# VH-VL binders against dITP/XTP pyrophosphatase: the designs that were tried, part 3

Target 1, 211 residues: dITP/XTP pyrophosphatase, of Hydrogenobaculum sp. (b4u8r9)
Amino acid sequence: MKLMICTSNKKKFEEISSILESLKKDENLDLEFVKPPKEIEVEEYANTFLSNAYLKAKAYYNAFGIPALADDSGLVVEAFSDNLERPGVYSARFYKDSFGSHVLKEEDFKLSKDELNNLKVLRLLEKEENRKAKFVSVVAIVLSNNYGIFGEGELKGHIAKEPFGNFGFGYDPIFIPEGYNTTLANIENKDKISHRRQALEAVFFMLKKML

## First folded at step 19 (VH-VL; from v04 with heavy chain H35E)

Design k03
Fold by OpenDDE, fold request of step 20:
Structure k03 (fold): chain C 211 residues (1-211), chain A 124 residues (1-124), chain B 108 residues (1-108)
Amino acid sequence: as target 1 above (211 residues)
Amino acid sequence: QVQLVQSGAEVKKPGASVKVSCKASGYTFTDYYMEWVRQAPGQGLEWMGWINPRSGGTDYAQKFQGRVTMTRDTSISTAYMELSRLRSDDTAVYYCARDSPYYSDWEYDAFDIWGQGTMVTVSS
Amino acid sequence: SYVLTQPPSVSVAPGQTARITCGGNNIGRKSVHWYQQKPGQAPVLVVYDDSDRPSGIPERFSGSNSGNTATLTISRVEAGDEADYYCQVWDYDSDHYVFGGGTKLTVL
């Protein structure tokens, strides 16, 4: 059976396939991981990682008739999250989100997008005692019409009082994983705590049972 | 300090192979994709491909498919680019450059750190 | 294949503003990166993701991208800004990084 890893990012494809190949190792599974024949546009953005992953996977399945895997991930800050996880699906563009928009000023926009996102999170948490946060990854596999399986991974931690480190991307400079005393930007061997890997492992376990 | 240090200049005959090394320091070598770009004398930049130092996965520009091999030695934080069946138009400065982290969910990123370049001359 | 078009040269007097364009079909839908390359040196990233600056790059460097044209703007140009500048994008159709032909910026 072929399984499409649905991403327009070939590097991400390589990473995901690498993980899945490692998981498939020593398993007697007729499973081949392939790139979709072409990229398709998925127009609708959902409010949850799961919904986004599913929509994407479903779109590709509908387009090509091949089982499809898709993922979605982001940061969730507990203090910002009630009915809707935040930054959540807006993680990459949190600085543009209407939520808490008042904390960013005109002079701030000389900063990079990552810096703006981080700054917004930090400013919103200035008086907040609850600094708990987590990175979440959800992987969805659509195998047939109205049949999908899901896996989720989480990296729990908290938001630092200030950014530390110039390496990494996104929220790495302000996120301290559970069990660590430094930001994600300064941690080596992130594969060990990869929420993406966790999600893939979870969904692979389910997939294995289906095959 | 984050830096990439490449091997020295090479002079090769047509039909030969060249292997350029790129040693990374100041960061976790396996955390970032490594890109290779070349530049012929007086010409622009040309992308050759990338390697994921963690997994060893690669992707090459179509132009170089079957002729380029990118590898790495994680024990010494070094990436390698081998180009075979050299011809005169392969004469160029070859660069390694750091790209995005392998764990990134972002779009394709820019190359933020570059090696100093390795001049490869192919002449009869 | 996807093509990026840059003017071969741009000249500007010190203290003035230089604008280097990068043309491409619907380039505004892509993320554009810019590199500075001085003679005998490796390229240096000066703008990424259309308008973001790496750490250490002065605010004089800025970028924009819309429609079919991306632009690198260098305000208050200095003699040290004389260099070749390259734009770059990822092409999803061919799965290639694509560079522009480069622009030689001359400071008069």
Scores: ipSAE 0.373, ipTM 0.800, lowest interface PAE 1.9, mean pLDDT 92
Fold by ESMFold2, look of step 19:
Structure k03 (fold): chain C 211 residues (1-211), chain A 124 residues (1-124), chain B 108 residues (1-108)
Amino acid sequence: as target 1 above (211 residues)
Amino acid sequence: QVQLVQSGAEVKKPGASVKVSCKASGYTFTDYYMEWVRQAPGQGLEWMGWINPRSGGTDYAQKFQGRVTMTRDTSISTAYMELSRLRSDDTAVYYCARDSPYYSDWEYDAFDIWGQGTMVTVSS
Amino acid sequence: SYVLTQPPSVSVAPGQTARITCGGNNIGRKSVHWYQQKPGQAPVLVVYDDSDRPSGIPERFSGSNSGNTATLTISRVEAGDEADYYCQVWDYDSDHYVFGGGTKLTVL
C-alpha cells in the first residue's frame, strides 16, 4: 500500500516519513510512504485540528485515489479556549488573529512573528491564574472513499511568566513542559516532538491491524 | 545571539576538493535545517542542498549530485560542505544558512540567518 | 526547472518608492522570500512568505505576490538601500530552492 504524506514542505515530509519508517522497521509490512504527485490547494482550514487534518487528507485522496495522511498541530492555552482551542489552528499566526488583538501595540511589530506570538500569549495571561497549556498534534489518514482513521498526541505543560532560554522556536521560550522547571527553549530534548510522535504511533498501530 | 561562523578562504587547483565548515551558536543546532548556497563572482545566488542536523539526512541540487557531500558534527554544532573534482567554474563564495526546523508546526520560514561566506578560488 | 525572472537593475531617487519584480509561472501559489545583499556582505532576509518582515526590518519594506508576479516594494528609499535584491521560492515539482537572477537597486 502506498500512503501519501500530504505536505508540500519537503522538511516536514522527511520528518513524518522518518518517524513512520522507524515504526515500520522490523514489521514486514507492505507499506510505502510517498509524496503527492502534485501540490493541491486545500480549502480554508477548519477550526479544529481533527477537521483540518481530515479535510486536507480527504482532498488529496479525492485528487489521486491514494491513501492520504495529513496533520495539524498547535499550542492550546486553557484560559483562551472557552469555545475553541486557542491559539489552536491559528498558532503560527496568532499575532494576526482577532482574538486578543488589543494587547499588541503598533511598536511591537518590529518583533519577529514568533516573538509577537509569544508576547501576545504572555500579555493575555498577565493577570490570569490558570496558565495551563499543551502542544497538540492530530494525524488523520483517509484510507478509502468515506473511510479514515486518526490519532492524537499531547505535550502538557504551562506558560511561563516571561520568555526564558536561548534555544527553540515558536512558543518554546514560554512553554514549560510537565516534569521540567524551565522552558523548552532551555533544554535540548527530542521529546519536543512527543505529541507528533504519539499521534503517528496511534495511526500506525491502527493501520498495522488493517494490513 | 544566533550566529553562523564559517571557515576561512581556500585556494585550490582543478581536480581537488574543498571542505567548508559552518559553526552554529545561540540556538539548538539539531532543531533547524542547514542550507548551502554559493555565489560566483559577479553572479547570483545558487542553491546547493540541505542537511538535517538531527538525522544527517541530505538533499542536493541535481547540478551537484555526485560531487557534493554535506555532513555535520552535532557535538560541536558544526555543518560541513565538501565539493570534489573542483573546476574553475566552482570559484565562488559559499554560504551556509539556517532554515526551518525539521519538526516545525508553523509556516515555512526562509533562510533567516546566514554565515559570513567562504571564498573558494579554483585556479591553476 | 522552475525559473524566476528579475529585472537586472532599478534606479530610484532618494525618498521615492522602488518596486522590484520577480516573475514566475504561478508564483502567486508559492511563498516568496526576498534577500538584500550589500557589496562584500552575506544576504539578509528582508521579506518572507510574500509580505512578512523579520525582526529589525523597517516597515518601508513590503511585499506582495499574486498571479505570475511577486513584488518587493521599498518606500522612502534611502542611500543605504543600495544593494542587490534576490527573490526565492521552493519549487515542489523539482524539489529545489530557486533564486531569481538578482536586481541591482541604485539610489541616485
Scores: ipSAE 0.508, ipTM 0.801, lowest interface PAE 2.8, mean pLDDT 88
Fold by OpenDDE, fold request of step 20:
Structure k03 (fold): chain C 211 residues (1-211), chain A 124 residues (1-124), chain B 108 residues (1-108)
Amino acid sequence: as target 1 above (211 residues)
Amino acid sequence: QVQLVQSGAEVKKPGASVKVSCKASGYTFTDYYMEWVRQAPGQGLEWMGWINPRSGGTDYAQKFQGRVTMTRDTSISTAYMELSRLRSDDTAVYYCARDSPYYSDWEYDAFDIWGQGTMVTVSS
Amino acid sequence: SYVLTQPPSVSVAPGQTARITCGGNNIGRKSVHWYQQKPGQAPVLVVYDDSDRPSGIPERFSGSNSGNTATLTISRVEAGDEADYYCQVWDYDSDHYVFGGGTKLTVL
């Protein structure tokens, strides 16, 4: 069976494929990880990681008739997530999200995307005692028209009072993972705490049971 | 400060090989893909390929398949690009450039840090 | 192969707005990045993901992308903005990074 890894990013394809190949090692599975024949446009308008992952996977499945894997991930700050997880599906563009938009001023937009996202999170949490947060990764596999499986991985932690570390990307400078006393920006070898790997392991486990 | 420092200029004969080094500092070398781009004199930018310093995995532009080898030494945070069977049209400035982190949840693919470039001249 | 088309040159007077276009089939569905390269120097990322700016890049630099055209806009152009500008995309079908041919911006 072929399984399409549905991402427009080649490096991400390689990363996901590499993890899955590692998981497949020593398993007698008729499973081949492949790139979709073509890139298709997928509208990610859902409000949850799972929904977005599913929509993407489903779109590719519908397009090519091959089992399809897709993922979605982001940061969830508990204090912002009463009704809808936030930043959630808006993680990459949280600075543009209408939620809490008042905390960013015109003068702030000289900053980079990542800086703006981080700044917004920090300002919104300024008076909040609950600074719990987590990175979430969801991987969905659509195997047929009416059947799919999914796995989820989480990296729990909390938001720092201020950015620490100048490395990494996204929210790395303000996120302190559980079990650590520093931000992701200052942590080497993040493989051990990869929420993506966790999600892939989870969904692979399910897939393995089906094959 | 994040920076990439490349090896010095090279002069090679046709048929020879050249190996350019790129030393990274100011960030975790193994966390980011390293890209290689070249630019012939007076010409535009041409992508050659990338290496994942963590795994050693590579992807080369089709044009350079069979002639280019990208490697890394993680102990000294250095990436290498070797181009073999050199010809005159390989004369160019070769750049290393930092790409996205391998663990990125986003699909960033811009090259945000560049080396200073290495001029490679191929002449008989 | 996917091709990005840029005008070879653009000229503007100081204080004016420069617009450098990058044409590509359905480029609006791609993430476009822009690099500035001054003579004898390495390229510098000035806009990424269509419209985002790296740290340290002036707000005068902005980007847009829709349909078949991406545009780098440089407002209040200064003499120091004179450089070559390259657009870039990742092409899924060919698995290649593709650069435009570059645009020479001349400040008159």
Scores: ipSAE 0.635, ipTM 0.886, lowest interface PAE 1.4, mean pLDDT 93
Fold by ESMFold2, fold request of step 20:
Structure k03 (fold): chain C 211 residues (1-211), chain A 124 residues (1-124), chain B 108 residues (1-108)
Amino acid sequence: as target 1 above (211 residues)
Amino acid sequence: QVQLVQSGAEVKKPGASVKVSCKASGYTFTDYYMEWVRQAPGQGLEWMGWINPRSGGTDYAQKFQGRVTMTRDTSISTAYMELSRLRSDDTAVYYCARDSPYYSDWEYDAFDIWGQGTMVTVSS
Amino acid sequence: SYVLTQPPSVSVAPGQTARITCGGNNIGRKSVHWYQQKPGQAPVLVVYDDSDRPSGIPERFSGSNSGNTATLTISRVEAGDEADYYCQVWDYDSDHYVFGGGTKLTVL
């Protein structure tokens, strides 16, 4: 079986396929990971990680008739979340989201995207006792029309009171994983605590049973 | 202080090889992809390829396939680019540049930190 | 073989607005990055993902990207902005990063 890894980013393709090849190692599975024949444009309006991952995988499946894998990921802060997980699907662009926009000031917008996102989270939590948060990754695979599977991974933790560490990206400087005393930006080997790897492991387990 | 420090200028003869080093400091070397770009005198920027320092995986621009090898030594946070069978038109400044993290949900493909450049002169 | 086309030079008076274009087929569907390079120096990222600035880049640098043209805009141009400017994209079909040919900004 060929399985498209549906990303236009070559580095993300290599990362996901490398994880899946590692999980496949020494298994006698008829499973090959391939690049989609062409990049396609996908609608982005879903409000959940699963819906976004599914919409992308489905669009590629409809275009090429090949089983398709896609993912969506983000930060979820418990204190911001009600009927929707927040920042959720808006994690990369949280500084632009209308939720909590009052805490950002015009002078702040000289900061980078990641700095703005982190600042917004920190200011929204200034007086909050509940700083629980998690990174979530959802991987969806469309196998045929009306049939697919999905897997989810989580990295639980809480939001630090201030940024710490010179390493990492996005929310890493403000996220302290469960079982650690420091932010994700101060942890060097992250493969073992990857929520993306967890999601891929879950979906790979399901695939094995079908092959 | 995040920085990339490259090895010094080199003079080579046609047919030889050159190996340029790029030492990273101030960040986790294995969390970010490393790009290599060159610039001939008076010319624009030309992408050569990338390496993932954690896995050692690489991808090279078609023009350099078979002549370029990118490696790294994670114990000293250093990336290397080796170009073989040098020609006079390989005379250029060679840059390393940091790119997006390999595990990121928010992979930025922009080259946000650059080394100072290494002049390689190929002449008879 | 995706091609990015930039004008070779642009001249602007101090205090005015400079616009540097980067042309490419359907470039509006790609993420465009812009680099500033002064003589004898390494490039510096000034705009990424079409319109976002890295930390430390003044707000007078901005970008836009639509259709077949991306534009770097520098308002209130200063003498210190005199440099070469390169646009860059990742091209999915060729698996290559592609740079434009560069634009020399002269502040007169």
Scores: ipSAE 0.506, ipTM 0.822, lowest interface PAE 3.0, mean pLDDT 88

Design k03
Fold by OpenDDE, look of step 19:
Structure k03 (fold): chain C 211 residues (1-211), chain A 124 residues (1-124), chain B 108 residues (1-108)
Amino acid sequence: as target 1 above (211 residues)
Amino acid sequence: QVQLVQSGAEVKKPGASVKVSCKASGYTFTDYYMEWVRQAPGQGLEWMGWINPRSGGTDYAQKFQGRVTMTRDTSISTAYMELSRLRSDDTAVYYCARDSPYYSDWEYDAFDIWGQGTMVTVSS
Amino acid sequence: SYVLTQPPSVSVAPGQTARITCGGNNIGRKSVHWYQQKPGQAPVLVVYDDSDRPSGIPERFSGSNSGNTATLTISRVEAGDEADYYCQVWDYDSDHYVFGGGTKLTVL
């Protein structure tokens, strides 16, 4: 069976493919991982990781008639979960989000986007006692018009009081995983605790049961 | 110390192939994407492609599709870039550079560590 | 294809501030990285993600990015800062890394 890995992110494609190949080898499944023939723009984004992953997978399946895999991931801060999970699906552009009613000033554009995202999170948590957070990844596979499966991975932790780490990516400098005393930016071999890997393993497990 | 050490200068004839090596040390070789960039004499930087040392997966710039092959030997933490059907305009210094960790939510990153470069001269 | 435009050369007196621009359509929506290259040497990352500075790079080096222009700023320029500087982005449409043409900074 062919399975399309549907992402416009080349590195993510490689990462997902690598993990899936490893899993395939271990379980001896007859799967062929392929790229979509072309990229499809998914016009409407939902407010949940699962919905976004599903919409993307479904769009590709509808377009090409091949089982399709898609993922959506981001940071979720518990204190921001009153209505929508935040940063959530807005993780990459959280600094531009209306949540918190912060208006960017000209001087803010001297900062990196990651810094802006991190600072916004820290600003919003300044008066919050609850600093619990998690990275979430959801992987959806659409197999037919009537069947879809998904897996979810989570990395639980909390938000640090200030950024730590010289070479952090995204929210890594402000996220401390459970069981650790330092930020994710300072942890080597993040693959061991990867929320994306967990999600892929979970959905692969489900896929295995169906095949 | 984190460093990338490349193989020595090469002189090749048109139509030949060249294989440049890049040995990594001071970090886990398989944890980071490896990028290749070249620079013709007196010209700017040109991206060629990347390899995931863990999986061996690659992505090449369209310009080099079908002519470039990136590989790695994890046992010696070494990446290779082979360019075939060489022509005079392939004369350049070729660089390997460390990119982002293989696990990342971002599709882009800066090249924070560079090899010293390998001069490849193509002449008849 | 996505194009990054840099001035071919910038001149500055010692102690003054140099500004090297990198123009691109909506470049402010991208992450811009900057590299310094001295003659006969490999490029060195001096600014990443628009304004972040690697360890070991002097505070004199800073970056900004908004609208259609990214800027590398070098304050209190020294003779040792004379080099070529390149900006870099990831182009989502072509799935390519794109470099600017480079700027020669001359310290007078």
Scores: ipSAE 0.013, ipTM 0.543, lowest interface PAE 8.7, mean pLDDT 89
Fold by ESMFold2, fold request of step 20:
Structure k03 (fold): chain C 211 residues (1-211), chain A 124 residues (1-124), chain B 108 residues (1-108)
Amino acid sequence: as target 1 above (211 residues)
Amino acid sequence: QVQLVQSGAEVKKPGASVKVSCKASGYTFTDYYMEWVRQAPGQGLEWMGWINPRSGGTDYAQKFQGRVTMTRDTSISTAYMELSRLRSDDTAVYYCARDSPYYSDWEYDAFDIWGQGTMVTVSS
Amino acid sequence: SYVLTQPPSVSVAPGQTARITCGGNNIGRKSVHWYQQKPGQAPVLVVYDDSDRPSGIPERFSGSNSGNTATLTISRVEAGDEADYYCQVWDYDSDHYVFGGGTKLTVL
């Protein structure tokens, strides 16, 4: 069976494929991970990780007729969330989201988008006692018309009072995983605590039982 | 404080090989992909390939496949690019550049930190 | 192979706005990055993902991308902005990073 890893990013394709190949090691499964024949534009993401992952996988399946894997992930901060997880599916562009936009000032926009995202989270939590947060990843596989599987992974923790380490990419400089006393930016060998890996493990276990 | 420091200039004859080093400091070396780019004198930038320092996995531009090898030594936070069977048109400045973390999908593939460059001159 | 086309040079008076274009088929569907390179120096990232700035880059650097053209805009240009500017994309079909040919910005 061929399974499309539905990403336009070569490095993300390699990361996901490498995790799945590691899970497949020493198995004699007829399973091959492939690049989609063409890039598909998937506009207007939904409000949940699962819906976004499914919509992307479904679009690729509809285009090429090959089983399709897609994912969606983000940061969820308990104090920002109600029936809608926040920043949630808007994690990469949280600085532009209307929720909590008042804490960012005009002069802040000289910062990079990652710095703006982190600053927004920190300022929104300035007076909050509850700093609980998690990274969430959802992986969906569309196997045929109206049939598929999905898996989830979570990395629980809390938001630090200030950035620590290299204040560069994503939320890692402000996220302290449960069981650690430092931020993700300063933890070696993150594969063992990866929420993406957890989601892939879950869906791979189900897929293996079907093959 | 984040820096990529490359090895010194090299002069080579056609048919030889060159190995350029790129030492990272101020960040976790194994968390970021390393890109290699060259620039011939008076010319533009040309992508050569990347290495994932954690896994050692690589991808090379088609033009250089069969002649380039990218490696790393994680114990000293150093990436290497080796180009074999050198020709005079391989004369260029060779750069290493840091790219997005391998473990995240919310970062973009932008080369945010560059080494100072290593001049490699190939002459008969 | 995907091709990015930049004008070889752009001249602008100090204090005015410079616009450097990067042409490519459906480039508006790609994430465009811009690098500044001064003589004898390594490139420096000035705009990424079409319109975002890395830390330390002045707000007068901005970008846009739609249709077949991405544009780097430098407001209130200074003599220190004189440099070569390169656009860059990832091309899905070839699995290659592609750079434009570069644009020399001259501040008169």
Scores: ipSAE 0.501, ipTM 0.821, lowest interface PAE 3.1, mean pLDDT 88

